Miniprotein binders against q9h3h3. Designs and how they scored, part 53

Target 1, 235 residues: q9h3h3
Amino acid sequence: EDGFTAEHLAAEAMAADMDPWLVFDARTTPATELDAWLAKYPPSQVTRYGDPGSPNSEPVGWIAVYGQGYSPNSGDVQGLQAAWEALQTSGRPITPGTLRQLAITHHVLSGKWLMHLAPGFKLDHAWAGIARAVVEGQLQVAKVSPRAKEGGRQVICVYTDDFTDRLGVLEADSAIRAAGIKCLLTYKPDVYTYLGIYRANRWHLCPTLYESRFQLGGSARGSRVLDRANNVELT

## First folded at step 24 (miniprotein)

Design zD3
Fold by ESMFold2, fold request of step 25:
Structure zD3 (fold): chain B 235 residues (1-235), chain A 103 residues (1-103)
Amino acid sequence: as target 1 above (235 residues)
Amino acid sequence: GSRELKREVRELILKAWLLIFKAMELANKGDVSEAIQVLREAADLFQEAAKLAQKAGDSEMAIKALEMAAAVLEWIARLLERQGKYDEAKQAKERAEQIKEKD
């Protein structure tokens, strides 16, 4: 589980996308029903394949909460991929600026804050806090992986709609922290996954744009956010 | 039983996605002809997964697996056109359209 782990995790995530999701949709479901839904489907108990004794009898790819303002739009992913292929044959240099422009041109701007937690109370509590923040309108959409067969760390993904909007990404970090989350967060734009670009790529592109660490007290905002590409602290 | 078949379907789907990411790696290295061959295998696995899903009574996954097979074939066609192999690209597009029409 080392140099090719990111590729395998990406493949598992894309396969999970194809299965049914358990969704709480604030656009159609009253907020007063959220606590009962969370109790019914704790991410530490929902199983990927519908194992005996789990609350789900069929496979579940993701558990998700959609906020009142959620507007699903993945952008022009196929056009992005075609333009990427053309760029690679053009002889033009491939830089972080080139990828940013490609993402803007094709409207593939989504990205996500990621946190990895072991199954149990800590995961379920973190998810509940994130889900409430989504329903209350501080976040737009989040998902959490179900428990796998062998039991391992699970991931909570908190989406933002525009990775080029640094202030919006930092506001999402702040909302996550306000929900009581203290673990490490990393931020990744979706464009890198759609193009198959991982940390050890030949262009030295950095698919993880930001890293957020919770910081107690002092003059800080409560989190320390590092710009990974420039090795610069933003807070 | 159908539960065992549904697990086998997900194993095929995962294998197909691993091939897709392998094809992206090959294409990113300039090995486009190899990427196309890997993508053909991925499309075949999605179609196999769809047949198995239908047998298991998993009709939603069967439809999604066929949609993925068609999407992979469209990608193959794009790569073939870039190589100037227009007849092969047309055949891949036709296979993709047939899959979309007869899910």
Scores: ipSAE 0.803, ipTM 0.916, lowest interface PAE 0.6, mean pLDDT 89

Design zD6
Fold by OpenDDE base, last read:
Structure zD6 (fold): chain B 235 residues (1-235), chain A 103 residues (1-103)
Amino acid sequence: as target 1 above (235 residues)
Amino acid sequence: GSRELKREVRELILKAWLLIFKAMDLANKGDVSEAIQVLREAADLFQEAAKLAQKAGDREMAIKALEMAAAVLEWIARLLERQGKDDEAKQAKERAEQIKEED
């Protein structure tokens, strides 16, 4: 994805965050209701703007599932941004390690596995698998974008609490693969989005920390995970 | 109609976010003055979106749009302070506070 495309997708995501969400919260809703909820709000049919004939009559930003252990924590994004600006002014070298330290200091540690899928049965099936994994406690939280444009891909985001916890990131990949997902996955920390760091930035920072490729007959994980920053295979 | 207004609100919000990311890129390139100008435009778009949302009866969106306008103005203020433009920074903060009092 070209840097422009990444910025546009980020803007669309941030704009979507402002609209109401369709949420299944496993903390308050019995797991037995998940299948009915998934049937009521299939992502391929839920429309971004509440189009006529869609399951939603009003705009929907995201469809989300919250697990039992989900606790929203955004950290100090404002402090992070201020520290980032100060760092740029200092002329100090900016490295992935620098960003990691900023993220830790300001508690902006969330990251997500991303998958892009065409609307339809495969998307809805993938989402159902992810939603079940969240409700079963294998994943903490996930969201999927509603249908915005004809022929446009939808994104499923599976969050982890700490992008610096490599084991947690890899466990989430394993859970996604166990849910039957075979597409390419990319892992992106939210800190890179908040700082406006995209592909082709002047510091040559890669905002995608990990890439997961499905592998038939491979290791117990069913995926090959590449550390993009170090260009090392982890699995 | 209300539906048309709601759509227009979302279009303005999307444009405002595009400007935010443009401003981030500009700031990251060292073009802070241009970034501030782009952020001012983003704040104006959020305010316009809030007015339209209110007209459409979408109170929740109106509040969120005003909150974003205020947040952008606070960001502008921080950038202006770093440039030594304290008076302009103060004006941006005051405007942000006024917006918050309207929520």
Scores: ipSAE 0.875, ipTM 0.949, lowest interface PAE 0.4, mean pLDDT 92
Fold by ESMFold2, fold request of step 25:
Structure zD6 (fold): chain B 235 residues (1-235), chain A 103 residues (1-103)
Amino acid sequence: as target 1 above (235 residues)
Amino acid sequence: GSRELKREVRELILKAWLLIFKAMDLANKGDVSEAIQVLREAADLFQEAAKLAQKAGDREMAIKALEMAAAVLEWIARLLERQGKDDEAKQAKERAEQIKEED
C-alpha cells in the first residue's frame, strides 16, 4: 500500500462514518424485506452526497447489512492509542506480538476482508450476494461505499470480530467465495488504521494480514489464502 | 444554497481527518510537538465544520463535528501530559469541556 493513498482512504472512511448510513438490520427487520431493500439502494446508484436523480436525497456514508448474530463491540480505541504512545516512548521493541497484545488488551479486535469493484452490475451483484450471506448467518456484518464520482471504484468491507481468530477469518473468506465472489480480497485489522500504521512504517509491520485469490481446482471453496506477515500459503 | 453548504461541511470534515492522520504519522516518527500543532488545526476545522453544519440545518453533523473536536483536544491533552506540559494539557481539557457543554 502507498502511504499517501492509504491515509487518504482511511480519512475518507472516517469522514463517511460520520454521515448517516443506509442499514438493513436483520436483528430488527424480516429477511423477506431484503430483496426489496437491495433493489431500492443498489450501491452503484446510491450517491455519497445525495446527487440529483439518486435514490437518496441526503448524504450517505455507508450502505450496511447487520446479521442476526451481530453484537457490536468497538473496543477501547482511546486506551489503545494512549498505550501505543506510551509503548513508543518506553524503549520496548515494537513487534507484531506487542501490537497484537495491545489490540487484545483494549478489545480492538475487528478486521475486514476488502474488495474493490467498479460501479455497475458486477458491484451490485457482488453486494447482493454478500448481503444475503450476512442475513442468512454465514457472515456477521458488511458495508459498501456509495458512488462518489463516475467510474471510481467502490469498496465492500466484510467484517470479522477477531482478527486473531484465524479460523474465523478464513471461514469468512470461504463464505465470501460461496457467495460467488471471484476478485482479489485483502484482510486488514482495524487496529492498524486506528494507530496510523501503513505498509511504509518504520517497524516493518504488515497491516495486510491475508490475501485471498480465487483459484480453480484449489481448496474446497476455490480460494488460495496467503499469510502476508509470514509469507506462507494457508490453503 | 443548503446543498452547497452541506458539501462544504463534508470538505472540512475530510480535511480535518487528513490532518488527524498526518498527526498520527508525525507522532509515529517522534515529532510529537508538530503532531500537537496539526491536531490543534484539526480541532479548529471540526469546530468550523460544526458552525457551517448548523447554518445548513445539518444538526446531526454539527453534533458529531463538535464531538470530534472535543475528542481531538482530549488527545492533545494526553500528548501534552506525556511531555510534562501540564498547564497546556489543562487548557486543552478545559477547551474540550467547553465544547461538550455547547452541544
Scores: ipSAE 0.830, ipTM 0.928, lowest interface PAE 0.5, mean pLDDT 89
Fold by ESMFold2, fold request of step 25:
Structure zD6 (fold): chain B 235 residues (1-235), chain A 103 residues (1-103)
Amino acid sequence: as target 1 above (235 residues)
Amino acid sequence: GSRELKREVRELILKAWLLIFKAMDLANKGDVSEAIQVLREAADLFQEAAKLAQKAGDREMAIKALEMAAAVLEWIARLLERQGKDDEAKQAKERAEQIKEED
């Protein structure tokens, strides 16, 4: 993961966060309306900047679905950053444990499973499956990037509220697979982005905690999950 | 036209975020004084983006860009305080408050 490449992708995501989002909110909208909404805003046709011929005439940063249990809490990001700065000047070693503790202390615990898909029917079908899983309560919240650059892949992000809760992260992986997703998934806590920590960082921290590969196992839709930080297969 | 202005706003916003991540990288390498200068440029770009967004009739983005400029200045102030540069930190905080008062 090159620092400049990851840096650019993070900047694009942060810029997109500032634009309006197209949201289906299960907390206020009946589930029976989901299929019509999905048909109106397929991620392969919604454009980042409101291109002519798009369903949207204005910029859209993300297309998102909020589950009934969605409880927004971004935590204390400014306090996290301040504590990080203090830690770097303290002479104390920076380890995965100290970073985890900073995230816990400041309640910056969100993370996400990521999948990258080319624009087209497969992306729209995958998004529809994820969106249904969110509305049905198997997942908490998901978003997908709109179409931005010709030939570029788009990303579906499936959030979990606590990256330190391994069981919850693995349950989200299982729910994604049950929705019919077979591509590679990677899991990244948000804390690494907020602190500017990439794969090639000087502390050898691992910002991608898990990697999930689809496999046909005892269950029809299982996966093989690798703990990237410890290089250990969990399944 | 207005569509071109709105696209230019997003280009400025992206450039400002790239500077933020560059500043994080500099600070993580111990180059805090350089990081602060890069963050000042990011704050300036967010303010420029806000002015252009108002011209394009994009009031929501103008507000968000000003909020980001203020947040970057508050971050600059924190870094300056850690360097013992309390007067410069106070100036950065005052600029952040001025931006919040303007919308």
Scores: ipSAE 0.843, ipTM 0.932, lowest interface PAE 0.5, mean pLDDT 89
Fold by ESMFold2, last read:
Structure zD6 (fold): chain B 235 residues (1-235), chain A 103 residues (1-103)
Amino acid sequence: as target 1 above (235 residues)
Amino acid sequence: GSRELKREVRELILKAWLLIFKAMDLANKGDVSEAIQVLREAADLFQEAAKLAQKAGDREMAIKALEMAAAVLEWIARLLERQGKDDEAKQAKERAEQIKEED
């Protein structure tokens, strides 16, 4: 079920956040070490719980790469949640504009491009391309889920720091495509997860802002981007 | 063994997060009293996970689970204050502070 599935995936992601992460931090680690690190920890081989025969002996929540410009700031999530609760009791209308203003006011502006891939060479190759783009400065931060069950799809998340900055979000899409990624991408602001707002919400808010599809041919950016809220092609 | 206990800890953590998202859905529907009861269960599961994590030698998860239990109790207190239940809110805040001292 679509609503049930989204909540379960969000819960799994939040639980994974609490486990140790395998991190390559370009702010403190030489870029020349990246290829060895990628070879040691391919996402198709790193297991969620440290299964026998995997490169990790302990649970791993995420595999992540931090770029030189990464500045960790989740914003005022508790203040956001409190303001959301107050808004719901106020009788004021809840619209995309009021949600956007809450996110701005509380500095909860991060969002992510998502891609889902089956375990194997394709996933590991895609992750390596994204990781290099982060270390080289075209992207700021990315993470990939470890293998959690046999044959299950894994997710690569490429973060942007401000979902209200459309040009910055589209620039990240371009950088992902330049890294050789051809699969479907969807863009989701973190604020919707923190407020428990999913696809079938009573306010008709659209938690997936953009969809990017690879386009072979004359497009300079190599992708076709759809604004999901307005059903309008941007590129 | 220790690996089996560590898996049991992660099952409790996931269950607690599922309850958090259930509570968010209830609150978004206006069922705030029901949301508070679900959040109390989530806080209890995080505390249970922390005790089991310490037994398994999973000290960092034990700390994080206690931090989550305290955060859930602070959220409960905020909801209770909004309902005008200041005595119950104060009790939830006191429980959260006790948990933070256990860290």
Scores: ipSAE 0.836, ipTM 0.929, lowest interface PAE 0.5, mean pLDDT 89
Fold by OpenDDE base, fold request of step 25:
Parts: sequence; C-alpha cells; structure tokens
Structure zD6 (fold): chain B 235 residues (1-235), chain A 103 residues (1-103)
Amino acid sequence: as target 1 above (235 residues)
Amino acid sequence: GSRELKREVRELILKAWLLIFKAMDLANKGDVSEAIQVLREAADLFQEAAKLAQKAGDREMAIKALEMAAAVLEWIARLLERQGKDDEAKQAKERAEQIKEED
C-alpha cells in the first residue's frame, strides 16, 4: 500500500466512524442471539450506503462486536496532537521511542490487528469466528467494514488496549488464529493514524509494528509474528 | 431526494477527511501555512455537510459534522498560535464556539 492508498483508507475509515454502526454488545445482549445477528447482518451483504436489497436500508459505517470486558478509552488525542506539533517545532529528533512516549503520556495506546478479505463466504465465516471469540471473552472488541464497492476488499479490525503490551498483542494474535483465521495479519497502533504518520514519512517510521503469518504444525500459537521495526521474530 | 442528499453528505465528509490527512502530511513536512489553508477547506466542507444533513433530516450526522468542523477550527487555532498569529487564532476559536452553540 502506497502512502496515498493508506491515507485514502484512513479517510474512508474516519468517515465511516461518523455513520451509525451495527453493533452486537455482549454486555447487554445474550450470547445465544449472536448466531441470529450474524445471519441477519453478514458483512459481505451489509452495504456502506444502504443499497437496495441489502440487510440495511440506511448507511452503516461499521459492523462491530463488543465483549463483556469492553471499555472504550480513546485517551487525550487532542493533547497528543498538540504535543506532536510542539515536538516538530522544537527540531528534536523523532524516533519510534518518541511516539511511544507521546502515546503513553496522553494514554493513546489502542492498536489493532488488521486483515483484508474479499467479500463472500470466507469473509463472513472469518467474521463469525472473530465475533464468537469476542463474545466468549478471548477478544475484547472487533469491527468489520461493510461492502462499499463491487470487488473491493473488506477489513476486519481486532483491537487491543495497549500496543506497548507485547504480550497482549500476541495473545490477540493467538485468539484470532484459534478462531480459524489463516490470512496475513498486520498490527497498527492508532497513534500513527492520529498523527498522520504513513508509509514514506520523512522520519522513516513504520506504522505497522507487527506482522503475523499463519504456520501449519508450528508454534502452539499457530502463527509466526514479526516485529517489523526491529526485524525480529517474536514467536 | 433524501437518499441522494444523504449520499452527498457522505461524499463531502469523505472529502473533508482526505483534506485533514493531506493537512497532517503538510504539517509533518513543515508546510504549516498550507496545512492551515487545507484545514480551512475541510472545516467548510464539514459545515456544508451539516447543512445538507439537516436538509435530509439526518440530525445525528448534522451534529457530528458540526462537531468535526469545530474540532478542525480548534486545530487551526493551535497551529496559528504556534505561528504567533494570536488574533487569527482567537477568531478561529470564536468560530468553533459559535458552531458548538448552534447544536
């Protein structure tokens, strides 16, 4: 993905965040209703703008599932942005460590595993596995993009509370793999999005911290996780 | 009519977000003055989107679009303050507060 494509996808995601979401909240809805909800709103059929013949008649930004332990905390994004702008004005060196410290200071620690899938049965099946893992408490929260264009890929996002907690990030990868997901996964902190740090930035910062590849018969986790910043295998 | 208006609203919102990310890149390159100009255009698009959303009967989207317009204006104000343009920054803040009071 070139920088332009990454910016476009980020803009589409932020625009989608403003639309209504189709949410299954396990805190308020019995787990026994999940299968009926998944059947009613398969991601491959839910349309971004509520097209005729879709399960939704109105625009939908995301389809989401909230686990029992889900607590939304976005931190101080405004303070983060102000501190980032001040840092740039200071002329001080900017490193991955600098961004980590800014994120910690402003409590902007959320990150997500991302998978891109073509619309269809494989996407809906993958989403059903993730949704079940969220409702069962192996994952905290996940969302999937609705169908926007014919032939366009949809994205599933599985969140973790702290991108600096390597163990928590790896546990989420393990839970995704246990749900039967075999595709490539990339992990991205939200702080990079909020600061407009994409591929080909002047500081050579990589916004993708981790990459997970499925491995048959390998580690107990069923994946190989690469630290992209350090080019080190973690598993 | 309402469905078409709702689509137009979302097209404006998407354009506004594209401008926000363009402005972030410009600011990250040190082109702060150009970033401010691009952010002004983004704020205007969010305000236009809010007006169209109101016309379409989409009150929730209208509120969210106005909130984004205000947030962008507050961002412009911070950038102007760093440039020593305190009077222009004050005007941007005042405009942001006016938008919040209209909600």
Scores: ipSAE 0.874, ipTM 0.949, lowest interface PAE 0.4, mean pLDDT 92

Design zD6
Fold by ESMFold2, last read:
Structure zD6 (fold): chain B 235 residues (1-235), chain A 103 residues (1-103)
Amino acid sequence: as target 1 above (235 residues)
Amino acid sequence: GSRELKREVRELILKAWLLIFKAMDLANKGDVSEAIQVLREAADLFQEAAKLAQKAGDREMAIKALEMAAAVLEWIARLLERQGKDDEAKQAKERAEQIKEED
């Protein structure tokens, strides 16, 4: 069931990648223009297909902010997929270590923290905080889905360059929390989507590497990060 | 009208991507012959989407849909080569090159 839902979400994301994006690029745009841009394109009002009355008249796949250090590089995805196909016919066992090495060899190392929010003030406020963190250099790149006519939830993706760099992934979690985000976060490497590997896979690979939960006020406060593959709390 | 056609294009694109992920699932289960058939359907949908996008004046999407159709045909060729069907793989590669020339 979870595999079906993840498969559909992946297909929607890939289709959205093919449409135009609304981008604030800190490499070419002064930071003083960010607040006006955020007010013009709130993710709760930008529509996927350019609905009447929305700020966009044409389809929009994603709303994105690129930081000063953003360097676009998806890696060798075609080579990754070909090597995966060869691996499956080789008889060699498929393990988390094998998959990690495949991702390293083909330079498909990106991953993302994900949060899901309903349209409205909370979504727009969360996005604004993330966008400011990117422009200020605490995060490198983020995107948010526009509003669609489905069940209402939208996704903010905060990318990291290297899912094998645990410290870098945890630093991104900290920056997200510093922006005031309190909802559940999950971390997923892009490699699993490119290979069609979901939670219910025959190799027992864990495509969600980490969960981050905000704990308010009790005996423990701040970010609580769980390593999902080993069921071990890291914080 | 043009807006109605542009929305239909996006519906075809989404259906084509759903077929791609279905083919990945089939291949991951060892059902490679069925995965190839599903991929042929995906390539056809991307080509159909490209024709409709051109009619709607959506040139950028038409180009991207043709690029995806060619990429799917190259993937089909890889799978056919692994099955030892080199003549069929060559035909798929030739069709992918024809689509790239039309781009």
Scores: ipSAE 0.825, ipTM 0.926, lowest interface PAE 0.5, mean pLDDT 89
Fold by OpenDDE base, look of step 24:
Structure zD6 (fold): chain B 235 residues (1-235), chain A 103 residues (1-103)
Amino acid sequence: as target 1 above (235 residues)
Amino acid sequence: GSRELKREVRELILKAWLLIFKAMDLANKGDVSEAIQVLREAADLFQEAAKLAQKAGDREMAIKALEMAAAVLEWIARLLERQGKDDEAKQAKERAEQIKEED
């Protein structure tokens, strides 16, 4: 994906965040209702703009599941942006470490495992597995994009609270794999999105911190996780 | 009528976000003046989206669009302050406050 494609996808995501979400909240809804909710709102059939014949008559930005331990905390994004702008004017070197410190200082620590899937049964099945893992407390929160374009891929995002907590990131990967997902996963901190740092940026910063590849017969995790910044396998 | 307006609102919002990311890239390249200009266009698009959302009876989207317009104007103000354009920065802040009071 070229930088333009990444920016366009980010703009689509931010625009989608402004629309209503279809949410299953495990904090207020019994887990026994999950299967009926999944059947009512399969991601492959839910449309971004509420097209005729879709389960939704109105626009939907995301389909999401909140776990029992989910607490929304976005941190100080405005403070982060101001500090980033000040850093650029200072002429100080900008490194992955610099961004990590900015994120910590402003409490902008969220990150997500991303998977891109074609619309259809495989997507809906993957989403059902993730949603169950969230409701069962193996994951905290996840969302999936509705169907927007014919032939377009949909994205499932599985969040972790702290991209600097390597163990938490790896635990989420394990839970995703345990849910039966075998596709490539990429982990991206939200801080890079908020700062407009995409592929081919002038600082050569990689916005993807981790990649997970499914491995047959491998470790108990069922995946190989690569640290992209250090080019080191963690599993 | 209402469905067409709701679609137009979302098209404007998407365009505004594309402009925000363009402005971020420009600012990251050191072209702050052009970034400010692009952000002004984004703020105007959010305001237009809010007006259309109100006409469509989508009050929630209208509020969110106005909030985004204000946030973009506050960003412009910060960038202008860094350029030493304090008077222009003040005007951008005042406009952001006016937008927030209309909600």
Scores: ipSAE 0.876, ipTM 0.949, lowest interface PAE 0.4, mean pLDDT 92
Fold by ESMFold2, look of step 24:
Structure zD6 (fold): chain B 235 residues (1-235), chain A 103 residues (1-103)
Amino acid sequence: as target 1 above (235 residues)
Amino acid sequence: GSRELKREVRELILKAWLLIFKAMDLANKGDVSEAIQVLREAADLFQEAAKLAQKAGDREMAIKALEMAAAVLEWIARLLERQGKDDEAKQAKERAEQIKEED
């Protein structure tokens, strides 16, 4: 089921969080150095565990770019989890509104646009476009998984600081598309991962809040964004 | 060699995280006592990973693994308190504090 494969990917992501990251930090590094850094550490060639022949000799959990305005958003995750546990024993209904209020109360508001790409030129090109958008200030922070094994898909995560700010989330989608990204994007608030809530959950909560599809032409220009929870097209 | 040990550390860390997510699923289904048992296994794996990381010369991972073991034990204590098992919760908190002192 979707829960099992999503659970394994979530565990891999949390384990990767604990390893060192390769970071281009625009707050401390001139933007003119970005292209050389991207060429040195293409995500299709950086290996999770520092395999022979890799540009990295040690394990790498993530490759990341921090923008000039990046400020780490530390939410009260432990308090969120405790309140969630108390809510489940209270008899009060669990609804999307309840989850939203818990996230607001504990300031666990971050979320991310996700894209999955096979290793190779398309992944490296997509990452380079996203990294430039972050350094230029259109996006705040992004990360990409390293190559864990030959053939496996990798993920680019583009963060926003408040999933309840629909305009900000849609502006990030627009910036991703302006960077030349054409693949399917899904938006997931971090709160669902911290509470272990997946697509097939007993409360029918929707952890994928938005889905973005690229569109080329016709009478409309840009992306088509669907609100998955309410089944409403926003664009 | 050292590279083989560092790989083994990451395998233990991944296994521990899989147990954490299994415990979240169990707790979300109301199986809190089973979730606590799975979390105890996760804490043990993080401590084992920390010992192996130190042996491999991976000091930063050893510190992070011990921090995770302590955090899991604090979570176990919170769950036990909600069940009214205050003595067991105290034991879990004491184990977490011992791990922090060794760090």
Scores: ipSAE 0.824, ipTM 0.925, lowest interface PAE 0.5, mean pLDDT 89
Fold by OpenDDE base, last read:
Structure zD6 (fold): chain B 235 residues (1-235), chain A 103 residues (1-103)
Amino acid sequence: as target 1 above (235 residues)
Amino acid sequence: GSRELKREVRELILKAWLLIFKAMDLANKGDVSEAIQVLREAADLFQEAAKLAQKAGDREMAIKALEMAAAVLEWIARLLERQGKDDEAKQAKERAEQIKEED
């Protein structure tokens, strides 16, 4: 994906964050209601702008499911941005390690597994599997983009609390695979988005830390996870 | 109608975010002065979006759009301070405060 495409997708995501969300919160809603909620708001039919005939009459930014252990924590994004700007002014070398330290210092540690799927049954089925895994406590939180444009792919985001916790990132991959997801997954920390670090940046920083490929008959995890920064297989 | 206005609001917001990411890329390249100019345009688009949202009866979006306009102006102020343009930075901060008081 071209750097421009990544920036455009990020802009669309940030714009969507400003609109109302359709949320199933497992902390307040019985798990037995999940199937009815999924049937009411299939992501392939929910429209970004509340188009006529859609389940939603008003704009929807995201469809989301919150697990029982979900706690929103964005960290100190403003402090992170200020420190990043100061670092650029200092002329010090900028490395993936530098970004990791900035993220830790400012507690901006969230990251997500991403999958892109065409609208339709496969998307809705994938989302249902993920939503169930969230409600069952195998995953903490997930969201899916509504249908925005004809022929446009929708994105499912599965979050982890700490991109520096490799075990937690791998556990989330395993849970996604256990939910029946077979597509390519990429893991991206949010810190890269907040700092405007995309593909083809001047520091050659890769915003994708991990890539997961489905594997038939192999590992107990059902996937092969590549550390993109080190070019090492983790599984 | 109200639906058309709501759509126009979302289009302006998307344009503003595209400008924010463009500005971030410019700033990351060291083109801070150009980044500031692009961010000013983004702030203006958020303000326009807020006005249209108010007309559409979408008060929540109007508030969020104004908050974003203020946040962008505060960012501009920080960038100007780093350039040693303290007076211009102060003006940007004052404008951000004015936007917050209008809600």
Scores: ipSAE 0.874, ipTM 0.949, lowest interface PAE 0.4, mean pLDDT 92
Fold by OpenDDE base, fold request of step 25:
Structure zD6 (fold): chain B 235 residues (1-235), chain A 103 residues (1-103)
Amino acid sequence: as target 1 above (235 residues)
Amino acid sequence: GSRELKREVRELILKAWLLIFKAMDLANKGDVSEAIQVLREAADLFQEAAKLAQKAGDREMAIKALEMAAAVLEWIARLLERQGKDDEAKQAKERAEQIKEED
């Protein structure tokens, strides 16, 4: 892919979370201001470190849009990590079901659809579509990475509140497709990131739960969603 | 100038996170002692980032970097406790509390 490991991308994301965000909050800002905000802060032009000539003069971690129903909840990440460490020490078998139960117990249930796009018009257009879907209440929250290294891809993250709610995950895919997005989407729970579970882990856990491929002339959803854990098409 | 310092802060933070994920992988492989050592390096980088952020006048980042340093030290403490190294765990916790008091 980008020549970066999943760990490197995760580290970049976590580092970006520490910087200030450019946020459009639909709970406090009229929807009529969205177009002006999108024009002011196109993701392809906003720079990670506030480069000269960019719309931002200071570092920006993310550009984000919050919907009317957005409620921030990170759960008990420290408790999750402690429980994970205890589980490893116990020598008990670790399965996808084990991780699901840990996530539920500690309320670390967030997950996201991910898409990677090159900087430019296609990215900005995709982001505008997602931002509208969030403001219109079809999606809860989304963020996009600013422009970092020259030639580097940017990521759009569309969150769902509960990765264990298959219907909610599928509804978000449908809303993303309705916004005109045709690229490959992958769905990843945040719990896998917090536990350092990547591709090729010792337990053979797949950190990507779902894959969505655009389909021409398909169902009303406009995509095929694959359950990666079970290798089953859901749509 | 201030911009250069701010960039250096972000570079340190990124390095610290890379070390965190390396430590997670080590711990997941059962290399807990090596994971602890890598986490110590990460905590040190966050503390260094905080100092530079203060010099740059970026107080918010300084606070966040210190919070991360403390969180990493608390993680180290948990790992040490599981190894039966209670005294070292206590020292890590005490250092984490000291960092929190500086906020």
Scores: ipSAE 0.875, ipTM 0.949, lowest interface PAE 0.4, mean pLDDT 92

